VH-VL binders against a6qqv9r220to316. Designs and how they scored, part 1

No score or structure here was measured in a lab: all are predicted.

Target 1, 97 residues: a6qqv9r220to316
Amino acid sequence: DCRICAFLLRKKRFGQWAKQLTVIKEDQLLCYKSSKDRQPHLRLALDVCSVIYVPKDSRHKRHELRFAQGATEVLVLALQSREQAEEWLKVIREVSK
Below, numbering starts at 1 at the first letter of every chain, in headers, positions and changes, except where a header shows other numbers; antibody chains aren't numbered by Kabat.
ipSAE, averaged over its two directions, is called F for ESMFold2-Fast, E for ESMFold2 and O for OpenDDE. V2 adds 0.75 times the mean of E and O to 0.25 times the DockQ between the complexes of E and O.
[cut] stands for letters that were removed.

## First folded at step 2 (VH-VL)

Design r1c
Fold by ESMFold2, look of step 4:
Parts: sequence; structure tokens; C-alpha cells
Structure r1c (fold): chain C 97 residues (1-97), chain A 118 residues (1-118), chain B 107 residues (1-107)
Amino acid sequence: as target 1 above (97 residues)
Amino acid sequence: QVQLVESGGGVVQPGRSLRLSCTASGFTFSSYAMHWVRQAPAKGLEWVATISYDGSNKQYADSVKGRFTFSRDNSQDTLYLQLNSLRPEDTAVYYCARDEYWGYFDYWGQGTMVTVSS
Amino acid sequence: AIRMTQSPSSFSASTGDRVTITCRASQGISSYVAWYQQKSGKAPKFLIYAASELQSGVPSRFSGSGSGTDFTLTINSLQSEDFATYYCQQYYDYPLTFGQGTRVEIT
């Protein structure tokens, strides 16, 4: 029933991360602390966000998707690979047209 | 360089306790999840416990749940594993391991041996 | 718990051989698989994450592939330092679990 889901890392404090079940359902991105939680810890409407992909390279430790509303960064997710990040970007762009 | 050094292993009788320590250096300790993984003599690897970067989330293997307690002191860059009610099947080398919280172990210590025998 | 089954349990090989080790998960785990090398008397060494992503400093003769339930580690020209035991490990869900290991021995 979801368009895409995976366990991704959600940025908490500077330099800290938490593994969360991340789901795109309809036009919303949802983060759950575990697969057993019925309520998300984060709900983000994708049509009001911009997203950029910051790839892992010599400067950057992780593949990241960074979500912003205007000038305010509202969510940073870490992904395991470029391929996963590109897959997620495609879905995000499709639902936020 | 990333270094993890375990200590506190030894030989004990069943039912006794030990406290293992792991000291970390060469990275921002408070940004990482940490694990204990053990290996019985001539056997494979078994995950034992996980602790989140701030110590607020802990997970244990069923075989040790209720007997082992994992904690961390981020001011001293040190992990502790309290081993209570030890059994012969707890005999193993115990490794501490680093993780960005994905659940895999990118750096390992050299281990400390725990032997439980009567 | 998600069981990880490696095949073969052990085998003998010569330097220069192409070696393939398989790992099968008891359920779908996407690409949430890591591989480790362990030499006798030493701690495991991390090789691969995300089924196919090679850790920095690992020789390019090592590669991994797979998604879902079936995964492989390949050594594409075995060197003398590669004789060791290899473990797969899933990190899809708790409890975290390892395969039973595959020992690669010299003939």
C-alpha cells in the first residue's frame, strides 16, 4: 500500500542519527520509530518541500536527501547507496508534481 | 584512527557476574551506536546487544535478555556490559563494535575472553 | 528471527581461483546485508555493506551482489591472505543475525 518504504537514518542532533521506517504513502513522507508503531514520529507533506541529493564523496560521509521548506531544512535522511537515493528521488518527484 | 579496546574478561563459575568495558578513541563516540558481538570457541558470530548513541535505546539477543545490561558513558568514551547469572553457554570472546546505527559493524575491537566453567 | 544460511560451510581452494560464497535469508531483507572476513585468532574485518558496497581499503577483487533473499560474495582471484572464514550478516531487523560462516582453506 505504500509507494516506497525502507529503514533509513533520520538526522537527529548534529552528528546523531536514528534508524526509522520511512514510508511514502500518497503525497506524504512518514517516519516511524519501529514497524509496530501506529503513529508516525514525523509526517511531511512533499508538495511543500524541496529536496536535494547530496552524494557520498571525498567531502561527504553519507548519501543524504535533504528536505527544505523555504530556507529551513526540515528533514535529512541518510541512504545506503546512490541507487537507493535516486529511487527515492524519483518517487518524491512523482508525488510532488 | 578508530580504536576499540575491550577488557574485563576472565574465568568464572556459573551464576557469577563479570563487567566488560570497551574504550573508544579516534572518532566522535557520542555520534555512534555500539554493539557487543560474541563468538564461542570454534563457533560463529552471535550478536549480543546494541545501544544507541545516547544510550536511550537498547536491544538484546533473547539468549541474554534479563541477564546482561548494556550502558555507555559518553564523557569517558566507554561502553560497559554487565554479565549477570553467567552460564557455560556464555563462554565466548566478546567484541565491541561500532555502527552508524544501520546495524552493521564497521570497526571491531580485538575482543576479551569470558570463560564460564565449573 | 531472520536466519542466514551460508553455502558451502567450507571448501578448499588455490591461489588464483574465483571463489563464490552464497548466503540465503529466511525472508526478504532487501539489500540489508554485510560481509566480514575473519582470520584465525583475530577480530572480524568489515568488507561489504548494502549487499554490494565495498568498504574503503578493501581490495577490488572482493565483490558482493544480491537483493531479497539470495546474496553472494565473490573473490575474483584468491590471494594467500584471503584464506579465512567469511560471514554474512543481515541488518534488516532485530535480532541482528549472522550466517554460520564459510571457511576457505588452502588445498
Scores: ipSAE 0.426, ipTM 0.868, lowest interface PAE 2.7, mean pLDDT 91
Fold by OpenDDE, look of step 4:
Structure r1c (fold): chain C 97 residues (1-97), chain A 118 residues (1-118), chain B 107 residues (1-107)
Amino acid sequence: as target 1 above (97 residues)
Amino acid sequence: QVQLVESGGGVVQPGRSLRLSCTASGFTFSSYAMHWVRQAPAKGLEWVATISYDGSNKQYADSVKGRFTFSRDNSQDTLYLQLNSLRPEDTAVYYCARDEYWGYFDYWGQGTMVTVSS
Amino acid sequence: AIRMTQSPSSFSASTGDRVTITCRASQGISSYVAWYQQKSGKAPKFLIYAASELQSGVPSRFSGSGSGTDFTLTINSLQSEDFATYYCQQYYDYPLTFGQGTRVEIT
């Protein structure tokens, strides 16, 4: 069913973050507020998104995947490690083809 | 630098109440979830409660549900833990800790001691 | 609740020793594990997150490994300042839970 899933942090307003179950299914990224939720509260079509990886460093507190549609940033996810970010990025690239 | 300073600990009799405070500095307090973790004398660490950045979501350990109340004042960079109906098994050093929203504790206060005894 | 079973409870070691502490989760928790160091009379110190990611400022002699249910904290060459109690902690789900702790003492 899903290509990959994990609890990731989603960037919210005012610099806050929320831990959410994140799933890539088909060519969509889905976010769930709870693992028990039947419906995602966020759907993102990956085929129309550009994604960049921003590694954790002295200026960035977290490993991030940033999603944009055109010139507009639509989603920022934080991951626990570089390896996790690479895993997600690989899947994203595969489903976006 | 990140600093967390707990206060309000003391010695109380069973059934009484106590209010703990944690004052934060060195970071944007309102952007972080916060926790209380306690440690009984010569024992391990026990998670007590978690509060979201705006206080809209609170989680409690089963051992304290219905007795403890977690709150925060972001205008004062302060956490509060209201301890009601205290029991001897609540005797512990109470730490406040910062969360990066994953659920681990990257910074800790020095702790404040709560002793419940008759 | 997810139970974290930590072992051993305590042991003696000497400076220069390779030290290994283990933690087993009661269910699969992926890599959602953190490790802490606590010296006597002090607050815990954050060491490792995501099972194997070293917190900034922590000496490289510390390392973490594992995924699923079995996790390990390793100190390659024990230093005098490393004698302390260590705790694992899962943050896969609430309630957040700790291992019982491992006290590393001087021989």
Scores: ipSAE 0.499, ipTM 0.884, lowest interface PAE 1.1, mean pLDDT 94

## First folded at step 9 (VH-VL)

Design f4
Fold by OpenDDE, look of step 10:
Structure f4 (fold): chain C 97 residues (1-97), chain A 118 residues (1-118), chain B 107 residues (1-107)
Amino acid sequence: as target 1 above (97 residues)
Amino acid sequence: QVQLVESGGGVVQPGRSLRLSCTASGFTFSNYYMHWVRQAPAKGLEWVATISYDGSEKQYADSVKGRFTFSRDNSQDTLYLQLNSLRPEDTAVYYCARDDYWGYFDYWGQGTMVTVSS
Amino acid sequence: AIRMTQSPSSFSASTGDRVTITCRASQGISSYVAWYQQKSGKAPKFLIYAAKELQSGVPSRFSGSGSGTDFTLTINSLQSEDFATYYCQQYWDYPLTFGQGTRVEIT
């Protein structure tokens, strides 16, 4: 019973990205390395995170959702479109309340 | 600008081996997954294989699994495809292509022709 | 493997025509579809990703639509340089797969 799921890009080191099955269940964001994995390799409690949307533009190569706990950025996801980003942002905001 | 240049194609007999190369430039090679895609004469496109950033992960089409081997040398910005146990049905133009992280191919080389015939 | 069934295989059109190419996936793949253009003797050219997102530098007469299983590439007002073969491709899962291609020929 997930709120939303899709393959998104997770930002890695050195400018690399990893395509991940990303799921929001309850108030958690889960990332799976593949659709066949039973266990997520990343769990993020959304209620303690702030999220900002950074749209694709002349300075940014892709649409991003950036997650922070306090002043520390803990996760950056890239999405394929503005619409997808807005959809995810909406769900994130709903479960974070 | 992004450039991919394939080489190593040629004419070989069935059962023989061939090694293709793809030299990349214009981007940080090690930051991208790379692919080989082939196209038989007058046929469509067929994904052949994918290699991860450092070559630690590789995926192959069932049609080439066990016969083809991917590798890359990030210090040389070069991708390699070792073609073993070649079959006539492997005859194709082989393209190297860059993955923009999602699994589509945003840049392609001009291809190198591999012909397998008796 | 996810099959991408592309149609038609070929057709003739004239400059100025509105042309439509379809691609059907054997299963739901959301919007994870790309389109490519290939001219004779040339490498494929990346056109569209995410089913409808136009790659930079691609003319606006090209558009993509669809989600789930049915996808469409549309060329609004075909130009002389658009006569080529077009391919859809899914990147929902491995193995990555292409449609069979659609050859757009000049009438």
Scores: ipSAE 0.887, ipTM 0.957, lowest interface PAE 0.5, mean pLDDT 96
Fold by ESMFold2, look of step 10:
Structure f4 (fold): chain C 97 residues (1-97), chain A 118 residues (1-118), chain B 107 residues (1-107)
Amino acid sequence: as target 1 above (97 residues)
Amino acid sequence: QVQLVESGGGVVQPGRSLRLSCTASGFTFSNYYMHWVRQAPAKGLEWVATISYDGSEKQYADSVKGRFTFSRDNSQDTLYLQLNSLRPEDTAVYYCARDDYWGYFDYWGQGTMVTVSS
Amino acid sequence: AIRMTQSPSSFSASTGDRVTITCRASQGISSYVAWYQQKSGKAPKFLIYAAKELQSGVPSRFSGSGSGTDFTLTINSLQSEDFATYYCQQYWDYPLTFGQGTRVEIT
């Protein structure tokens, strides 16, 4: 019963990442360590965030969605392709309306 | 230039132990997940084990769980696979492989041969 | 465990042929499929991730497609260096699993 689910990379410290089940449910983005884990490691209300897409290119290793509350970056997700990133952006925009 | 070099293979009797090593160079070792993948003679590829970038999380194939132990030393850019209670069906070339977090293997070593025979 | 079934198990072809190898997952895995090439006596070489994304340095004659359960690797104009065994691999969930391989041979 989620709007969209996939395993995405969540940015950690020191150039490191964590592969997490990422779910959009109602107006919230949730990150889980695995599908077995019933408690999210991260919960983010999408109506108070702005999001930008930074595409992978010759100078950027990854397709990224970067989430901010005001001037503060609160979450960076990596996606495997432009197609996946645009699919997720569409859902985020629909939920935030 | 990414390079992975396995060592420690050999011929051993069933029930014995062996320790495999993999040395890495040409990349920031502590930023990557690492795996062991094996291939029995004239057979396909079988994933064996995964270790997270800091060693805090590990996964094992059911066929080796409880017998094999995967570890890493990020100060020496080295992986270790302890193979205990070896069986003839463990006979394979063992590859170490690099994973940029997603679960696929973008660089492979050339492998080390483990033969378990009585 | 998610089973990956490749078809065919072997395939005879000539230089210039279009070669198609299929891979079927036992459950939906979105686009979480990689493809590898392995020549006899050598380590596998990574070709494709995310079902269709070519790794840097892989010739453009290679392409991948599919999502869900059905995936395809295509070599659009087979070259002499392309005779090898090809493996698909899912990375949706553990255990990570490979197809059994498809051997592409010279006619």
Scores: ipSAE 0.780, ipTM 0.926, lowest interface PAE 0.9, mean pLDDT 93

## First folded at step 10 (VH-VL)

Design g2
Fold by OpenDDE, fold request of step 11:
Structure g2 (fold): chain C 97 residues (1-97), chain A 118 residues (1-118), chain B 107 residues (1-107)
Amino acid sequence: as target 1 above (97 residues)
Amino acid sequence: QVQLVESGGGVVQPGRSLRLSCTASGFTFSNYYMHWVRQAPAKGLEWVATISYDGSEKQYADSVKGRFTFSRDNSQDTLYLQLNSLRPEDTAVYYCARDDYWGFFDYWGQGTMVTVSS
Amino acid sequence: AIRMTQSPSSFSASTGDRVTITCRASQGISSYVAWYQQKSGKAPKFLIYAAKELQSGVPSRFSGSGSGTDFTLTINSLQSEDFATYYCQQYWSYPLTFGQGTRVEIT
């Protein structure tokens, strides 16, 4: 039913991150506080978002996917690896067409 | 340079209490979940407890639940583990460790030894 | 709780050897596995996360692989400083759990 799912980090305030079950279903990105939750606490319509991949390097501690609606950044996710980031980015591009 | 320094270990009789401390430096303490992990003599590693950024959420291993209390003072960059109703099987080196948000331990202290014996 | 079964418990090896340590999870945990090295009388040292991502400063002779339930730590060419006990750990869910450990000792 979902295209892809994994535990990812969601950027919070003050440089904190939250580990959350993240799912792409249809054209939406869903974040769950726990795997046992039936309802996501965050829904993002991917068709109205632009997404960029920022790789881990000397200036960035984590691989990130940054989501924007217009000029406003609305979500930042961190992934465990480049491969995972590319996998998610691929799916996002497919459902956002 | 991340540093974690445990203290408070010692020798106590069964049923007694002990309070461990862990002082952190080199990072924004309040931005990290923290853990205690212990290791009995000549045995493996055992996760003990986890505490959230502000201490509002805590998790404990079943082996210590109801007996141990994890707390933190972010103003002092210090963790505390209150060990109550100690048992011989609690004998171990107790490590404090930092969580890099995923649930693994990227930095460890050198540990403090707790010995529970009659 | 997710059980991490590590093997072997111990073995002897020589410098220059290629060594492999295996960890099997009792259920699928994707790539949420970390590896640690612990030398005698010292605290564990963080080596690998996400099953295969090396922590900064870890020599390239160390590598990790696996996904799902079977994971492997490999030391391509064992060095003198690598004789130690190694532990796998899952961070898929609480309670966090470790493998029993694998002691790599000198022949």
Scores: ipSAE 0.920, ipTM 0.965, lowest interface PAE 0.5, mean pLDDT 96
Fold by OpenDDE, fold request of step 11:
Structure g2 (fold): chain C 97 residues (1-97), chain A 118 residues (1-118), chain B 107 residues (1-107)
Amino acid sequence: as target 1 above (97 residues)
Amino acid sequence: QVQLVESGGGVVQPGRSLRLSCTASGFTFSNYYMHWVRQAPAKGLEWVATISYDGSEKQYADSVKGRFTFSRDNSQDTLYLQLNSLRPEDTAVYYCARDDYWGFFDYWGQGTMVTVSS
Amino acid sequence: AIRMTQSPSSFSASTGDRVTITCRASQGISSYVAWYQQKSGKAPKFLIYAAKELQSGVPSRFSGSGSGTDFTLTINSLQSEDFATYYCQQYWSYPLTFGQGTRVEIT
């Protein structure tokens, strides 16, 4: 049972991305390396994160949601479309307030 | 620009082996998953295999599992597909293709033809 | 494996026609569908991803729609260069699978 789930890209080092099952459950964002994994690889408390949407354009190859805790960026997710990004952003904002 | 060039195709008898190569250019090779996709004459497209960035993870179609081996040399920007125990049904144009991280193929090579016949 | 059932297998059309190709997945795969165009003797060309996102450089007459199990590729006004075979592909899970293809021929 989750608010929203999808395969998203998680930004890695050196310009690589990892396709991962991403879930928002309660006020947590969870990333699973495999859809068969019982435990998430990454957990973020969304209530302590600020999130911004960076749309795909001439300078950005992907639609991104960037998560920060204070001044530190802790997660970057890429979405397939603007619509998907907006959908996720909406849910994030709802569970973060 | 992104370019993929396959080679190594040919005509072989059943049970024989063949080694295909794919040379990539125009992008950071090691930053992408790569695939082989084949197409039998007058037939559709069939995914064959996938390899991760450093080759530590590989996936194969059931039709080729145990017979084909996918590898890569990132220092040479080259993919390899070792085709063992070839069967007539392996006859196809073999394409190497780049994965734009999602599992679809944004760039393809021109393909190399493999013919398996008695 | 997820089956992608594509229809029709082939049909004839004229330039200017509105063309529709359908792909049905054997299970729900959200929007994780890509479409390709393949001309005779050539490698496939990437057209659409995420069911409806047009790849850069692809003419706007191409469009995709659908979510879940039913997906559609539409060519709004068929041009002479559009006569080819089209394939859908799911990237929801491995093994990656294609539809059987739809050949669009000139009348």
Scores: ipSAE 0.920, ipTM 0.965, lowest interface PAE 0.5, mean pLDDT 96
Fold by ESMFold2, fold request of step 11:
Structure g2 (fold): chain C 97 residues (1-97), chain A 118 residues (1-118), chain B 107 residues (1-107)
Amino acid sequence: as target 1 above (97 residues)
Amino acid sequence: QVQLVESGGGVVQPGRSLRLSCTASGFTFSNYYMHWVRQAPAKGLEWVATISYDGSEKQYADSVKGRFTFSRDNSQDTLYLQLNSLRPEDTAVYYCARDDYWGFFDYWGQGTMVTVSS
Amino acid sequence: AIRMTQSPSSFSASTGDRVTITCRASQGISSYVAWYQQKSGKAPKFLIYAAKELQSGVPSRFSGSGSGTDFTLTINSLQSEDFATYYCQQYWSYPLTFGQGTRVEIT
């Protein structure tokens, strides 16, 4: 079932974001446009991604998790705090092993 | 730096209309959700309406649905609230507020007063 | 709609006091709570998001805590500029809702 869920911001182009229900389920990260959608807007297999945490600081407005497949960045999520980011990283690393 | 300025308030009779405006400066207006929040005299805060950064999505409090219409003009950095069929219970200070996507209001205008009385 | 209930509605305090304001949600909202300060005749001022995260420029005597349904705003040494009304607000789901406010007044 669902390992972790929260409303997070998914990065779009031109400095814009979408608040989406974000769920980790099995080995996948899923983003939904609304809590009532049956199908996710985005599905990402975590075992083929690398993830880095970029903390909020004087140069970075947001706590971000940045997902890449090889050299290609495929997803950027914003989180509300370092604590939340660390919680999500723990789950992602457990799933990716 | 960030500035929000409301205008268009006044005293009107029940059943009449007003249009409120909010002008924004000091930030990239088209990257933010915007809201109207009102406060009746000596009362608490009530969320009224939300508009997405591009105006494609809108939400209204039940108390104003069908009477109020929310719009934005991103070329003029301006927000509009059309208040139709005004009632005495709509009497309040109306604030525009900025939202960085999460649903909380990091900057507020000073407000414009709407009084609905006979 | 998610109801936010603040307690107390008002209380008196002196400079230097530790002040605690409680906000309870009618359902679980994780940590999706913001806090605002409003002085008479002025617009609200944003203080805290994510239940615990202080906005830049907010004095460190302010702190927030809680998760789920129960949330607290604490002022750890009340100063003269802190006499105001405080509001909590949930941003878990629409409609966005505020607590009814807590007025902190001088003894």
Scores: ipSAE 0.835, ipTM 0.932, lowest interface PAE 0.6, mean pLDDT 93
Fold by OpenDDE, look of step 10:
Structure g2 (fold): chain C 97 residues (1-97), chain A 118 residues (1-118), chain B 107 residues (1-107)
Amino acid sequence: as target 1 above (97 residues)
Amino acid sequence: QVQLVESGGGVVQPGRSLRLSCTASGFTFSNYYMHWVRQAPAKGLEWVATISYDGSEKQYADSVKGRFTFSRDNSQDTLYLQLNSLRPEDTAVYYCARDDYWGFFDYWGQGTMVTVSS
Amino acid sequence: AIRMTQSPSSFSASTGDRVTITCRASQGISSYVAWYQQKSGKAPKFLIYAAKELQSGVPSRFSGSGSGTDFTLTINSLQSEDFATYYCQQYWSYPLTFGQGTRVEIT
């Protein structure tokens, strides 16, 4: 059972993004390269991450959730809408408690 | 400004080959997936093929799989679609289009017409 | 493949009209739908993504709605420049697929 899942964009190098199935299960965020993959290529423990929402605006091309462990940014996800971002942020906050 | 310019269209007989090109400008070409979408005369839009950033991944519509080959030259900001074993049903305006990472097409070229007829 | 069934195929409308175009997906695709406008002899123009998000520069009279399987493009007050063919497209999965198109003609 997952709390939430969707295809989101994961920030890559050089300004590239990768569309991938993203899932929050328990207190972990999982990323799959394909919906057919049985194993995630990325696992992130949400309880040790801080997450900020950066909304799309004149300076930002897309809605983002940025994950950090300490002072290090470890993941940036892009979402399709503010509502989606808020939905994910809510779940993240709930499982990170 | 983002620009995509297709070329290479023409009239060919069935079974022949044609090579389309699409020259991109106004953005970092290698940072985007690219697509070909075609439109038969007085018909709707049909996705043809997708190519990843460096061309390492390609996807094709079943209607063209095995006959069309998608490639790109990032040093020239150019896409190529090799059309082999052409059929009359391949007659269409072929558009190159940019993927804004999600799988929709945010920018389109003007298209190049391919006519396959005996 | 996910089928996008678009309706109607065509209809006539007048300037000022509220226009609604529908697209139904053969399966649930959340909000991964885009809309395009195509004028005669021209390339398609990107209008909407995520079912309801307007592309920059698109007039506010255009709006999108829907989630799951049923999606709608609405033009609140049709303008003369809006007479065109509109297409929905899903980007939930490959193969990427379009609706059949809806031609909006002048009455």
Scores: ipSAE 0.886, ipTM 0.956, lowest interface PAE 0.5, mean pLDDT 96
Fold by ESMFold2, fold request of step 11:
Structure g2 (fold): chain C 97 residues (1-97), chain A 118 residues (1-118), chain B 107 residues (1-107)
Amino acid sequence: as target 1 above (97 residues)
Amino acid sequence: QVQLVESGGGVVQPGRSLRLSCTASGFTFSNYYMHWVRQAPAKGLEWVATISYDGSEKQYADSVKGRFTFSRDNSQDTLYLQLNSLRPEDTAVYYCARDDYWGFFDYWGQGTMVTVSS
Amino acid sequence: AIRMTQSPSSFSASTGDRVTITCRASQGISSYVAWYQQKSGKAPKFLIYAAKELQSGVPSRFSGSGSGTDFTLTINSLQSEDFATYYCQQYWSYPLTFGQGTRVEIT
């Protein structure tokens, strides 16, 4: 029943990241600290978020998806490629309808 | 620009210990995962150990678990690998390698040779 | 542990040749594959991540492809500096593992 999953980087404080299993299930995005964990440590309802894609370029080290609730940024994910980012955006847009 | 320099290799008898060091420069050391990868003479590459950016998480290959200890000193931009109870099969060039969180190695040192022989 | 099997183990080639090296994973690893070049007596050099993404500064004659279990490194027109041993590496799960290497030699 998972719509999409991958190991992505989740942004932490001070320019640091964590590689986490990231899953979209129904209308929620879930992050797991370890593949062994049965419960996510982050659960985000996608229908109340806005999402922007910031592509990697000469100024930006990573392909990023940035999630906000109102004016508050609540999650930043890094992806390996433009294709992966576009695939994830497509799924996010589908579940936000 | 990015540089990794290993040291501490040498020739040692089985059962003895060595301590390897790796000094880093040209990047923000405390923002990167670091690894040791080794290569036995005329053989392929073998991942040995991983340490997270703050040293709080570590992983070891089964062949070295319980014998090797990986640590880092972020105030000195230095990695350490303590090699205890050395065996002839530990004979290899040991590389330190940088990882930008994903699990692949974007920069490597030139290696330090460890020879374990009677 | 995920086993990475490269083929061939070695071959001879001439400057200008198109060279392909394959790597097969013992289970699905999506596109979580990197490729490295190693010249005799030197440290490995990083070439490709995510199966097909070239690192900055890597010549465009290098390309990667594949997803799942089957991956290929291609050198479109071999240059004299490309004679080396090439390794694939999976980073899907620990332990991190390499293929056994493919040595590309001068004819």
Scores: ipSAE 0.831, ipTM 0.933, lowest interface PAE 0.6, mean pLDDT 93

Design g2
Fold by ESMFold2, fold request of step 11:
Structure g2 (fold): chain C 97 residues (1-97), chain A 118 residues (1-118), chain B 107 residues (1-107)
Amino acid sequence: as target 1 above (97 residues)
Amino acid sequence: QVQLVESGGGVVQPGRSLRLSCTASGFTFSNYYMHWVRQAPAKGLEWVATISYDGSEKQYADSVKGRFTFSRDNSQDTLYLQLNSLRPEDTAVYYCARDDYWGFFDYWGQGTMVTVSS
Amino acid sequence: AIRMTQSPSSFSASTGDRVTITCRASQGISSYVAWYQQKSGKAPKFLIYAAKELQSGVPSRFSGSGSGTDFTLTINSLQSEDFATYYCQQYWSYPLTFGQGTRVEIT
């Protein structure tokens, strides 16, 4: 019942990242530390978030999707390519209305 | 400039131990996963072990589990691989390799040779 | 463990040839494939990640494609410095695994 899933990087403190199984299920984004975990480490309702895509370029190391609730950034995900980022962004926009 | 330099290889008898080191420079060492990958003479590449950026998570190939121990010292930008109970099939060039979290190896050292023979 | 099978094991080619190397995964791995070049006596050199993304500084004659289980590395117009062994590697799940290698030799 997942709309999309992949291993993406979730931003942590001090410039560090965690590779996590990331899924969109219904209108929720879920992150799991591993595919064997039964409970997500993070759950985001996508209909109350805005998202922007920051592409990789000479000054930006990674393709990023940055999620905000109001003025507060609540999640940053890194993706491997522009193509992957566009696929994820499309799904996020569909479930956010 | 990213640089990885392995050391500690040599010739040892079966059943003996060696300790390999890898010294890193030119990047923020504590922000990267690190790996050991080995290559037997005239053979392909075999992943051996992974260590997370802070050393809290480790993975080993089944062929080395229980015999090899991977650690890192982020204050010295150095990796260690303890090779115990060495077997002839452990004979290989051992590379340390950098991983920007994804699981692929964007920089490699030039390797250190381990030979296990009578 | 995910097995990566490369084809062919080796072959001969001339400069200017278009060379295609294939890699098949024993299960779906999305696009979580990297490619490496290794010249005799040297460490492997990273070429491609995410099946088709070229590392900075890799010549544009190299390209990658595929998703799921079937992946290719293509060298358009082979150059003298391209004679080497090439490896694919999956990074979908542990244990991380490589293909057995494809040796590209000069005719």
Scores: ipSAE 0.830, ipTM 0.934, lowest interface PAE 0.7, mean pLDDT 93

